# Miniprotein binders against Mevalonate kinase: the designs that were tried, part 4

Target 1, 378 residues: Mevalonate kinase, of Arabidopsis thaliana (Mouse-ear cress) (p46086)
Amino acid sequence: MEVKARAPGKIILAGEHAVVHGSTAVAAAIDLYTYVTLRFPLPSAENNDRLTLQLKDISLEFSWSLARIKEAIPYDSSTLCRSTPASCSEETLKSIAVLVEEQNLPKEKMWLSSGISTFLWLYTRIIGFNPATVVINSELPYGSGLGSSAALCVALTAALLASSISEKTRGNGWSSLDETNLELLNKWAFEGEKIIHGKPSGIDNTVSAYGNMIKFCSGEITRLQSNMPLRMLITNTRVGRNTKALVSGVSQRAVRHPDAMKSVFNAVDSISKELAAIIQSKDETSVTEKEERIKELMEMNQGLLLSMGVSHSSIEAVILTTVKHKLVSKLTGAGGGGCVLTLLPTGTVVDKVVEELESSGFQCFTALIGGNGAQICY

## First folded at step 5 (miniprotein)

Design s35 (from X1 with L52M)
Fold by ESMFold2-Fast, scan of step 5:
Structure s35 (fold): chain B 378 residues (1-378), chain A 117 residues (1-117)
Amino acid sequence: as target 1 above (378 residues)
Amino acid sequence: TPEEQIEEYKEEGEEAKEKGDIEEARYYFSFAIKVALINGDKESEAKAYNEMGEVFRKLGRPYEAEFWLAKAYRIAFKIGDEKAIAEILQELGKAYEEMGKTEEAQEMFDEAEELAS
């Protein structure tokens, strides 16, 4: 049998940084996917004793004997229940780390260790100790702030759970899961994210699992339904960011200039709430009119982010290029580098602007915003 | 080898397109793109982008197709692959046609025909 799953990355549409100070932020799924294919051997097939992980997009393959996995990972009836998501203990994580070390990862690729550990934990808890080949490919750039780790956890969990779903959902190729299965999936994906990030917020995996959009404020996550098509050009500056330094810098500015910064944060809160309302709206307003309103809000939000001190010369270079083409752009996430979002109104072709951005060393993607979450295909 | 992996993904993607499994074709051409990029194989990169452009056009997303086909065109033009340029322009013409951009579509078809002959 073969099962395929995919899960989207995400962007922050508005409210980054200000959300730390009590403002609302809005995050959205993007239709750039991590794909997972799960293949079980035929019962009579040769080599029925191995679990193989193929990372096709980086030409790496890992393989373990099921006996070695079972020996290394503690197993009891409480950890065998796929309907009850389980946290990986520190002792189990150390044992899994030994399994990963035995694969002799190149020094340059040691950053993969946590992802492979997550794979082994999720596989053994949801499937158990059965032979399979798991193939992973991602359209998302690693380390770019587009939610690649969450997309991995969600897509992997979706593939693993799909074989235990009694009613197979079939649509126009890729089918969404029902609410009950998405809730279970999201909880398992969160456990995977804990292995990769220690203390994840739950935002990235929730957006990837459920799709559409979320708004979040003061620890509260609210899911939103996107009721309009929305296209973005996403430009990766390839400039690394120090998120902690950027967050700290905003906080220090708020201490030095409390009244001004409170006004900035309040303005961002209003922008985030209005963006969410426009996108959720089922009124008779045309898509073009909604795009014009979103364009202005994104431009205003970028100005406020500049006021917070979180832009960067690379971000400003992207914005200057897109302005020449009469497009509006804003940074997404921490700033200081990373990715820039550019709204693409209906009818916009991107050849010339992408050519200019890529000639400057930037990496470009186009994506639909607020689409489907995790999907499966049998 | 990387060349063998790219050819395998290309064949799988082409087969998926012929069967009407367009989302499966996207999956395979995504692999081909990654392998070509890792190995600096510009010829295979351009071909994979062209295939991805056709995939998005067949998914009813001609604006996404234009993004991929424009990337394919820039590489093929730089390396001087006239056959690839003609094929890319033919696909770009189809994408513009589906956008309702009739004049732009005809310009692409005319240029493709001149290069093919």
Scores: ipSAE 0.741, ipTM 0.900, lowest interface PAE 1.4, mean pLDDT 88

Design s36 (from X1 with L52R)
Fold by ESMFold2-Fast, scan of step 5:
Structure s36 (fold): chain B 378 residues (1-378), chain A 117 residues (1-117)
Amino acid sequence: as target 1 above (378 residues)
Amino acid sequence: TPEEQIEEYKEEGEEAKEKGDIEEARYYFSFAIKVALINGDKESEAKAYNERGEVFRKLGRPYEAEFWLAKAYRIAFKIGDEKAIAEILQELGKAYEEMGKTEEAQEMFDEAEELAS
């Protein structure tokens, strides 16, 4: 039996930083996926006592005997409940860390240890101690702020849960899960995110699980329906950033200039709400006309982000390049580096602008915004 | 070997395309791209991007196809693989046809024919 799952990354369309100060933010799924394939051995297979994890992105393979896993994670299977997502205790995480350490990760690849720990936790809690080969491949760049850890947790959870879904609910080709299964999936994925990031917000995994868009403000998440295609060029500056310092800097500016910054945050709130309304609209406004409105809002939002002090010379270099091609761009996420979004209107070919950006050392992707969440295939 | 892995994924992706399982073909060609990248195999990388471009065209997304095909073209051009360039130009021509850009499509087809002889 083989089960495949995929989950999208995400971008923040508007509202980054201002959301910390009470403004609305909008996040959307991008159709760049993390894929997870579960292969269970044939009943007649002789070598069926191992759990194998293959990370195609980095040509690494890990393998554990089921006996060793069971020894390191001793728990009564009668306490397993797939319908009740479970947090990994510090004691269990320590035992899992030993299993990862025994695989002799190269020093330069130690950053993978939390992802492998998440895999072992989710696998053993949802499937138990059964042999399988798990293959992971991602279209998302690691550490770029495009939600790669959440996409991993969501795709992995989708594959694991899908193996227990009734045959009569299975389709041919890629299919979405129903609301009940997506809610369960999202809760399990959040537990995986806790292992990778101690205190995740739940935003990234929610967007990846449900797809489309979400609007969030003051701790409240609202799911939104996208009713128009949006194409983006995503440019990774490959410049690292200090998110904590950037967030702190905005807060310090708000203390020094409270009235001005309150106006900036209120302007961002309005932009986020207008962007969401345009994308959700089912009226007769043409796609081209909606794209023109979105273009202007993105340009305004970038100006407000500059006012907050979170742009960077690398981001400005991307913007200057895209402006030469009559395109509008804004940073996404924390700024200070990271990724830049460029709206691609209907009819736009990208070869020349991408060539210029890549010649400057930047990494480019194209993506459709607000599409599908987690999907499975048998 | 890496070459054997790429060939296996390419074969699976091609079979998925023939059966009309276009999203499944995307999955397999994504693996071919990763194996080629990890092993610095520029020839296979260009071919895998070309296959990814064809997949997006068949999904009704010719503008996304153009992105991947243009990336394939730049790699093939740098390594001087005239056969790959001709194949990529054929796919770019088809993408331009799907966009309704008839003149650009014909330019691609003509250039591909000249290179292939």
Scores: ipSAE 0.639, ipTM 0.850, lowest interface PAE 2.1, mean pLDDT 87

Design s37 (from X1 with F56Y)
Fold by ESMFold2-Fast, scan of step 5:
Structure s37 (fold): chain B 378 residues (1-378), chain A 117 residues (1-117)
Amino acid sequence: as target 1 above (378 residues)
Amino acid sequence: TPEEQIEEYKEEGEEAKEKGDIEEARYYFSFAIKVALINGDKESEAKAYNELGEVYRKLGRPYEAEFWLAKAYRIAFKIGDEKAIAEILQELGKAYEEMGKTEEAQEMFDEAEELAS
């Protein structure tokens, strides 16, 4: 009757921007989750004609009659196939947009429209036209580059599929899905990401679904196992960024300075590969020695990102603050603002550095890197 | 209302904690924090951070506990809530004990005792 799911956010540990130019990137799950609870009503009530979505972390609720949803998203229910992920057509997306507009979403929260559209598409294609209450809560800040959209798609898909595929009678705590169900889940989550981002890379949803780490190069995704604990301080600068402008700027710099930028991209490729190798290694090297090597590689990567022109004064302010505490930081994702990662060696307490960062108006989180992917609970 | 939602999350979190469902307690206290933040409720925010700190300590993660408890302390100190400060310092002391930082732990316990007196 009730199904719970959660999915982690993600960070780019190395290789952002350079990956567009053929370098390797490394992404890792973070133990900050988006949660989805799916509740089906008892068949005794005649008011069982509604689909309700509750975004409790931001105090919003939406409700639709099933008749209205079916009118807007008409399809022959005999064609419903949960084992075959389906893309949403542009015509269907336009109809779904009308359903969202009818809910009178506040103008300052219009950024939620694509997420709600994704919810309606995934719900109707996986469950069909059945009443339910869906509750979504997220520990991830939206729009910060920590994979909140992918975590939403993965957690939502996990809950929906678990209600239809998995054995429902025994649930004791959080459990992972098997490989076959994770593959199906990831493909459905990717369809959700298409609604939000048009042409997603598949990186964010794959990391969120499978957990741990991945490396990505030239369209090929390789799953990695983290064999060491890795703890990060994540600082949200709260500075918005224009990802398209940043990506374009790097490309323009590569046109103006092709030899220098080729060397930069090659250096990033080497750093990404070495980081992955260190974290995957099961050799006898101590955790503290591996932390020192990772620290150096992160510092080098940040220098190369600065060479690409994607840092920002807010990012540099975070880095300068953490350097005073003998810590190493790098931007994650698009740069130009957004989030900064700081490696926290074993035994590091963060009160003083966090106090200083938050006094500057930044928002801090702490996270373990490379943990669990999508999980379900009954 | 926001106050009712915060109270509901706090009650559910405490109930989960008493039943030993520490991951469920984490879920509830995390969202109590979000609602308190959105509504500018500093007293509830500090209390929820303190509860989340205790949850992380019980999960065997004293370094994450310290992060949340330090946030709780700074807010409680700013609003002058001496009772909350004393409770937070006791939890910080326990987190430092679990880290093996005996001197820091004793400093926290001593300050908590002075405020209680």
Scores: ipSAE 0.727, ipTM 0.892, lowest interface PAE 1.6, mean pLDDT 88

Design s38 (from X1 with L59Y)
Fold by ESMFold2-Fast, scan of step 5:
Formats: C-alpha cells, structure tokens, sequence
Structure s38 (fold): chain B 378 residues (1-378), chain A 117 residues (1-117)
C-alpha cells in the first residue's frame, strides 16, 4: 500500500511583527510543496522489522529497527489515540534524540535532527510500531521563513492519517481532506511544530493545512478566499536571522518610542485589512487595478517594516534591484534576512530581474498565492 | 549515486509526461533539479529546468514556464550545450506564443533553427 501527501509552504503577505502588538496579519499558502510518500511492505516480505526515512532532496536515508524504536519511545495504550493529538514530553524527546544521534548525522546536517525527531514522534503515535518506508521531498528551502517545518509536519501528518482512510474516499489525483480530518491533521501538525520550535504560533501549520489565505489578529484566525490570481517572485537572500532577537528589538523600540510605534502598528493593521479586502473582493474591479492597489500597499508596508528595524542590507539589495524593473517588493516573515516577496503583475516576464538577483547570489522562485492546502494521492 | 538518482527522476518524469500526468511530471522534474543542484550537475540541471518549463506551459501557465525556461537557457548557454540551447529556445517560443507575444516567439524559433544548422 502506498499513500502520497503534499502540503504547501506559506508567506506572510502583511502584518509580520506588528501582529505581536495587536495588528492584523495576512498569511497565504504558496504552490511550493513538501511531499511525503508512505509505503508499507507486503505481508510476504522477508524483512518487515524496520522503519526507513528517506530525505530524497538531500540524498539522506535513516533506518531503525522497530525493536529499538519501541525500546526508546514508551508505549502507553491509554494515551495512543489518533483522534487525540499528544504532546511529546521532555523525557521522550531526549530518548528520540538518542535514536537520531545513533544515525551518525554529519556535523553540517545537525539542523535536521528536530525534523527527524518530529517524524519519529508523529509516526509512532499515529501508526504505532509497524514497518514502513517514508520518503520526503521538499521544494521549499529550509530556514528561509517559507514555512518548511510546518509543511513537513502537515504533509507527514496527512500521509500518516490517510493511511487509515478507506478506499471509498480515494479519488484520482490530488484530493483535499474534509473539515473534520483537516482539523485533526492541523492539531497533529501543531504537535510536530512544538518539537521543532518549542512555542509555535499555529499560523504556519494552519495555512499549510487549510490552504488559501488566513487573516489573524489577537489569537483569532479567519480563513479567507482569494478571488484573484496573485503571482509572486520569492527571493531567498540566503541570510540567516534570529527571529527572537528581531521580535525583541521591535518590542524594545516600542518601549523607547511608544507613540511613534503605536502609529506604525496601526498603519500596518490598516494595510493588512485593506490587502485582505482587495484580494477577497468579488466586485467588477479589474485584476490590473487590484494589482496596482496591492503594489502600493506592499510598498507602504515595507517602509513601515524598515521603521520597525527589521529590514536588512540583503533585503534592501533585492528591493533596489526589483525597483529598477518597476516592481515592488517587501520582506516576508521575521526579516533580518530570509525571503523577499515581489508582486508580479499580469503579463510580467521576469528573466532579466531574476538573472540580476541570482548573479548577486540570491535564489529565486515563482509562486501562485492562496492555492491548495494539504492534499492526498493514492 | 546522484547520477543514478537524477536519471531515475528524469525517466519517471518523462513517463508521467507521456501518460499526461502533468502533476506527477512536475514532482519528478522538481526533484531532479534539486539533486542536480546539490551535485553540481549543470547539464542535468538545465535539462530538468527545461522539462519543468514544459510542464508549466502544459498547465496553461506560460509566464511560469518562461521563468523555468529562462533558467535552463542561462545554464545551457554558460556550459556551451548547443543542442540544449536549441531545445530550450523551441520551448520558449511555444511559451511566448501562448502569451500572445508572436514576434518574440518567432525570434526564439528562428534562433533554434539557426543552431540546428
């Protein structure tokens, strides 16, 4: 039996940082995916005692005996329930870390350890101690702020949960799950995110699970439907950032300059709400007119992000390059590096701007915004 | 080996494309690109970008097709692969036709034919 799942990455279209201070944020799925293929061995196979994880896009493979996994990860039948997502304890996480360490990860790839730990936790809690081969491929660059960890958790959870779904629910090609299964999936994915990030916001996994767009304010998530095509050029600066330090820096600036920063946060709130309204609108406004309004709001939002102190010379270099081509760009996520979004109006050819950006050492992707969430294929 | 993995992805992608499974073809060519990039295989990288571009053109998304085909072109040009350049220009011409850019499309086709001769 084989089941495939995929889950999209995400971008924050507007409202990053200001959302911590009570402003609205808008996040959207992007059509760059993490894929998971789950294969169970035939009952007649001679060696059915192993769990194998293949990270194909980075040419790594890990394998454990089920006996060793069971020894390291405690089995408690009273808490093993697919319908009740379970948090990984500190004690269990330490035991899982030993299983990962035994695989002899190269020093250069130690950053994978939390993702592998998440895999072992989710697999053993949803499937149990049964043999399988799990293949993971991701189109998303790791650590770039495009939601790669959430996409991993969502895609993995979708494959694991789908393995228990009857053939009656099987379709041809990629299919979405129903609302009940998406809610369960999203809660399990959130538990995976806790292993990777400690205290995740829930935004990344929710966008990846449900797709489309989300408006978020003061802990309240509203799902949005995009009613216009939206293309972005996504430029990865390849500059790492410390999200905690950036968030702390904004908070410190707000303490030093409370009136100015309150105005900045209020301006971002207005921009986020207006962007959401434009994208969601079904009126007779042309796509070109909507694109011009979105372009101006993105430009304004980038100015406000600079006012918060979260831009970076690498981000400004991308923006300067895209401005020469009459395009508008803004950082997405934490800033301080990471990714930059550039709106691509209908009819825009990007070969020249991409050539310039890649010549400077940046990595470029193109994406449609607000597409599908988690999907299954049999 | 990385070369064997790229060949496997390429073969699966071609088979999916032949069967009209455009989503499956996208999957295989996307990961052929990743493996080629990790291993510095410029020839395979250019070919995989060209094939991903064709996939997006078949999706009816010629602007995204042009994005991937332009990447293929730049690499093929740098490594001096005239056969790859001709094939990529042929695909760029088709993408430009779908964009309604007839003059640009003809320029691509003409350049591809010149390289073939």
Amino acid sequence: as target 1 above (378 residues)
Amino acid sequence: TPEEQIEEYKEEGEEAKEKGDIEEARYYFSFAIKVALINGDKESEAKAYNELGEVFRKYGRPYEAEFWLAKAYRIAFKIGDEKAIAEILQELGKAYEEMGKTEEAQEMFDEAEELAS
Scores: ipSAE 0.575, ipTM 0.847, lowest interface PAE 2.8, mean pLDDT 88

Design s39 (from X1 with L59W)
Fold by ESMFold2-Fast, scan of step 5:
Structure s39 (fold): chain B 378 residues (1-378), chain A 117 residues (1-117)
Amino acid sequence: as target 1 above (378 residues)
Amino acid sequence: TPEEQIEEYKEEGEEAKEKGDIEEARYYFSFAIKVALINGDKESEAKAYNELGEVFRKWGRPYEAEFWLAKAYRIAFKIGDEKAIAEILQELGKAYEEMGKTEEAQEMFDEAEELAS
């Protein structure tokens, strides 16, 4: 039996940093996916006592005997409850870390360790100790702020949960899960995110699971429906950032300049709310006119992010390049490097702007935003 | 090996494309690109970008097609693969036609014809 799943990455359209200070933020799914294929041995096949993980896009393969996995994670798998997401204890996580270390991961790919640990935890808790081959392919650059870890957790969980569905009830092509299954999936994916990030916000896995858009304010997540096509150029500066230091810096600036920063945060809140309203609107306004309004809001938001001190020379270089082509750009996520979003209005060809950006050493992607969440295929 | 993985993805992508399974074709060519890029295989990278561009054009998404075809063109130009350049220019011309950009389309077709001769 084979089950395929995919889950999208995400971008922050507006409200990053200011959301920590009570403003609204808007996040959207992007049509760049992490794919998971789960294959069980053929019904007539020989007894295979191994769990194999293939990261085919980076040509890595890991394999464990089920006996070794059970030795490292000793618990009663016969009472597994898929409807009750389970947190990984510190003791279990240390045991899983040993399983990962035994695979002799190359030094340049040590960044995969937490993802492999998440895979082992989710697999053993949802499926148990059964042989399988799991193939993972991701279109998302790791560590760039595009939600690659959440997409991994969501896609893994979708494949694992979907494997319990009877062959007689399976559909054709890519299909979304119902609300009850998406809620269960999202809770399991959140447990996976805890292994990778310790204390995740839940935003990334929620937008990856449900798709479309969300707005987030003061701990409350609201799902939104996009009612217009939005095409983005996503430019990865390839500059690493320290998210904790950037968040700390904004907080320190707010202490030094409380009135000015309160006004900045209030302005961002208004921008995020207006942006969401435009995208959700079904009024008679043309797509081109809505795109012009969105461009102006993105430009204003970038100015406010500069006021918060979270831009970077690499981000500014991308923005200056896109301005020469009459396009508007803003950083997404933590800033200090990472990715930059550029709205591509209807009719925009990107060859010349992409050529200039790539000549500067940046990596470019094109994406539609606000599309599908987690999907499965049989 | 990386070469074997690229060939496997390429073959699966071509089969999916011939069957009209556009999403499967996108999947395979996207990962052929990624493996080629990681391993510095510029020839395979350019060919896979060209295939992905054709897939997006057939999917009714000519602006995404242009993005991938332009990447294919820049690589093929840099490595001096005139046959690949001519083929990519033909696909770019078709993408521009679907956008309604008739002048740009004709320029691409004319350049492709000149290189073929």
Scores: ipSAE 0.752, ipTM 0.900, lowest interface PAE 1.4, mean pLDDT 88

Design s4 (from X1 with E23D)
Fold by ESMFold2-Fast, scan of step 5:
Structure s4 (fold): chain B 378 residues (1-378), chain A 117 residues (1-117)
Amino acid sequence: as target 1 above (378 residues)
Amino acid sequence: TPEEQIEEYKEEGEEAKEKGDIDEARYYFSFAIKVALINGDKESEAKAYNELGEVFRKLGRPYEAEFWLAKAYRIAFKIGDEKAIAEILQELGKAYEEMGKTEEAQEMFDEAEELAS
């Protein structure tokens, strides 16, 4: 039996930073995926006592005997249930860390440790102690702020849960899960995110699981339906960022300038709400008219992000380049580096702007915004 | 090795295309690109971009195809691989046709024919 799953990354379309201060933010799925292939061996197959994880895009393979996994990870079949998502205890996480350490990861690949720990936890809780080969490949750049950890957790959980479903559709089509299975999947993916991030917000895994867009404000997540295509150029500055320092900096500016910053946060709230309304709208307004409105709102949001102090010279270089091509850009996520979004209106070809950006050392992707969430294929 | 991994992804992607499984072909060529890029293999990177461009065109996404084919073209041009340039221009022409950009498509086809001769 083989099952495949994929889950999208995400971007913050508007409202980053201001959302920490009570404003609305909008996040959207992007059609760059993490893929998981789960394969159970035939009874006669060689090495049917092992769990193997293959990270093929980076040429890494890990393998554990099921006996060793059982020693390290406590198993109580009387309380374990795939329909009830379970948190990994501190004690169990330490035992899993030993299993990962035994695989002798290269120093330059130590950043994979939490992802492998998440894999072992989710696999053993949802499947149990059965042999399998799990292949993971991601189109998302690692550490870029495009939701790669959430996409991993969602895609992995989708594959694991789908393996328990007896119904199979025709093999070459990707299909979405129903609402009940998506809710269960999202809760399991959130448990995986806890291993990677400690205290995740739930935003990244929710948008990856459900797709489309979400609106979030003051701890409340609202799912939204995207009713227009949006194409973005995503430029990775390749500049690392200190998210904690950036968030702290905005908070300090709000303390020093409370009235001005309250007005900035209120302006961002209005922009986020209007962007969501435009994209959800099914009215007779032309796509080009909607694109012009979105373009202007993105420009305004970028100006407000500058007011918050979260831009960077690398981000400004990308924006300056895209402006020469009459395109509008804004940072996405924490700023201080990371990724920049550029709206691509209908009919826009990008060869010249991409050539200029890549000549400056940046990495470019194109993506459709607000598409599918988690999907499975048998 | 990286060369063996790229070869494996390329072979699997070509097989998926022959079977008409275009989404599976996207998967393989996307990861051929990633391995080539990480290992600085510009020749394999260009060829994989060309394949991914064809895949996106077959998925009905000619603007995405243009993005990847333009990357392939820039690398092939710098390498001086006239055969690869002609193949990429042929695919760019098809992408422009699907966009309804008939004049641009003909320019690509004409340049490809000139290089082939």
Scores: ipSAE 0.723, ipTM 0.889, lowest interface PAE 1.4, mean pLDDT 88

Design s40 (from X1 with L59R)
Fold by ESMFold2-Fast, scan of step 5:
Structure s40 (fold): chain B 378 residues (1-378), chain A 117 residues (1-117)
Amino acid sequence: as target 1 above (378 residues)
Amino acid sequence: TPEEQIEEYKEEGEEAKEKGDIEEARYYFSFAIKVALINGDKESEAKAYNELGEVFRKRGRPYEAEFWLAKAYRIAFKIGDEKAIAEILQELGKAYEEMGKTEEAQEMFDEAEELAS
């Protein structure tokens, strides 16, 4: 039996950083996916006693005997319940870490350890101790702020849960899960995110699981319906960033300049709310007119991010290049490097701007915003 | 080998296209691109981008097709693969035609014909 699943990455359209200070932020799914393929051996196959993980996009393969996994994660399968998401204890996580270390990861690839640990936890809790081959491939660059870890957790969980769906409920081609199964999936994906990030916000996995868009403010997540097509050019600067240092820097600036920074955060709140309203609107305003309004709000938001001190020379280089082509860009996520979003109005061809950006060492993607969440295929 | 993996993914992708399963074709061609990139196989990388561009065009997304086909063109041009350039220009012409950009489409078709002859 074979099950395929995919889950989208995400971008923050507006409100990054300011959301920590009580402003509204808007996040959206992007149609760049992490894929998970789950294969179970035939019942007639002799001596199938292994769990194999293949990371095709980085040419790595890991394999464990089921006996070894049971030694490290001693659990009575009679108490296993896939309908009740479970947190990984500190003791169990240490045991899983030993299983990962035994695979002899290259020094340059040690950043994968938490993702492999998440895989082992989710697999053993949802499937148990059964042989399989799990193949992962991602269109998302790692460590770029496009929600790669959340997409992994969501896609993996979707494949694992889908494997338990009865034959009579299976559809044709790629299909979404119902609301009840999406809620269960999202809760399991969140447990996976906890292994990778410790204390995740839940935003990235929620966007990846449900798709479309969300707005969030003061711990409240609201799902939004996108009622217009939005196409973005996403430019990865390939510059790493220290999210904690950037967040701390904004907070320190707010302490030094409280009135100015309160005004900045209030301006961002208004921009985020207006962007959400434009995209969600079903009125007869043309797509091109809505794109013009979105363009101006993105440009204003980038100016406010500069006021917060979270841009970078690499981000500014991308923005300068896109301005020469009459396009508007803003950073997404933490800033200090990472990715830059450029709005592509209807009718825009990208060859010349992409050629210029790539010649500067940047990596370009194109994506539709606000599309599907997690999907499965048999 | 990497070459055998690329060939396998390419064949699966082409079979999926023949069946009209465009999302399945995208899945396989995305794998082919990753293997080609990791192994520095510029010829296979360009061919896989061309196939992905065709997939997006057949999905009714010619602007996204243009992005992938333009990547294929730049690589094929740098490695001097005239046959690949002609095939990519033919697909770019179809994408421009679907965009309603008739002059750009004709330029692509004309250049493809000149290289093929």
Scores: ipSAE 0.688, ipTM 0.877, lowest interface PAE 1.7, mean pLDDT 88

Design s41 (from X1 with E45R)
Fold by ESMFold2-Fast, scan of step 5:
Structure s41 (fold): chain B 378 residues (1-378), chain A 117 residues (1-117)
Amino acid sequence: as target 1 above (378 residues)
Amino acid sequence: TPEEQIEEYKEEGEEAKEKGDIEEARYYFSFAIKVALINGDKESRAKAYNELGEVFRKLGRPYEAEFWLAKAYRIAFKIGDEKAIAEILQELGKAYEEMGKTEEAQEMFDEAEELAS
């Protein structure tokens, strides 16, 4: 039996940082995916006592005996319930960490440890202690703020839950899950995110699970339906950032300059709300007219992010390059490095701007935003 | 080995393409690219970029096709692989046709034909 799942990454279209201060933010799925393939051995297979994880896109393989996994992860038949997402205790997580350490990860790949821990927890809680081979492949660059951890959790959970579904149509392409299954999936994915990030917001996994777009404000997440295609160039600066320090810096600026920063946050709130309204609109307005309005709102939002102190010389270098090609760009996520979004209006060819950006050491992707969430293929 | 993994992905991608499973072809060619990139195999990466470009064109996304094909072109040009350049230019021409950019499409086809000799 084989089950495949995929889940998209995400970007913050507007409202990053200001959302911490009560403004609205908008996030969207991107059509760059993490894929999970789950293969169970044939019932006739002898001496099959192993769980194997293959990260084929980076040529790594991990394998555990089921006996060793049972030693580390306590089994209680009453806790093996697919319909009730379970949190991993600190004690269990420490035991799982030992299982990961025994695989002897290279130092340069230690960033995979939390993802492997998440895999072991989700696998054992949803499937139990059964042999399988799990293959993970991701189109998303890790650590760049494009939601790679959430996409992993969502794709993995989708594959694991789908393995229990009897309605299989092999070769009928990628299909979305129904609302009930998406809600269960999203709750399990959130438990996986807790292993990776401690206190996740739930935004990344929600966008990845449901797809399309969301707006969020003061802890409330509202799902949005995009009624227009948006194409983005995503430029990874390859500059690391300290999200906690950036968030702290904005808060300190707000203390020093409360009236000015309140106005900045209110301006961002208005931009985010208008952006969401344009994208959701079923209006007579042409796609090109909507693109022009979105372009201006992105430019304004970037100016306000600069006012918050979260840009970076690498981000400004990307913006300067795209401006020469009459394009508009803004940072996405924490800033201080990371990724930059450039809106690509209908009819825009990108070869020259991409060549210039890559010559500067940046990594470029193209993505359609607001598309599919988690999907399954049998 | 990484070389064996790249070849496996390429073969599976080509098979998926022949069967009309365009989304499955996208999967395989995407990961042929990633493994080739990690292992410094520029020739395999250029070929996989070209295949991914064709896949996006067949998915009705000629602007995404152009993005991948342009990457393929830059690598093939630096390597000096005239056969690969001609094949990439043919695919770029088709992408430009689907964009309605007739003059640009003809330029690509003309350059490909010149190199074929």
Scores: ipSAE 0.722, ipTM 0.888, lowest interface PAE 1.5, mean pLDDT 88

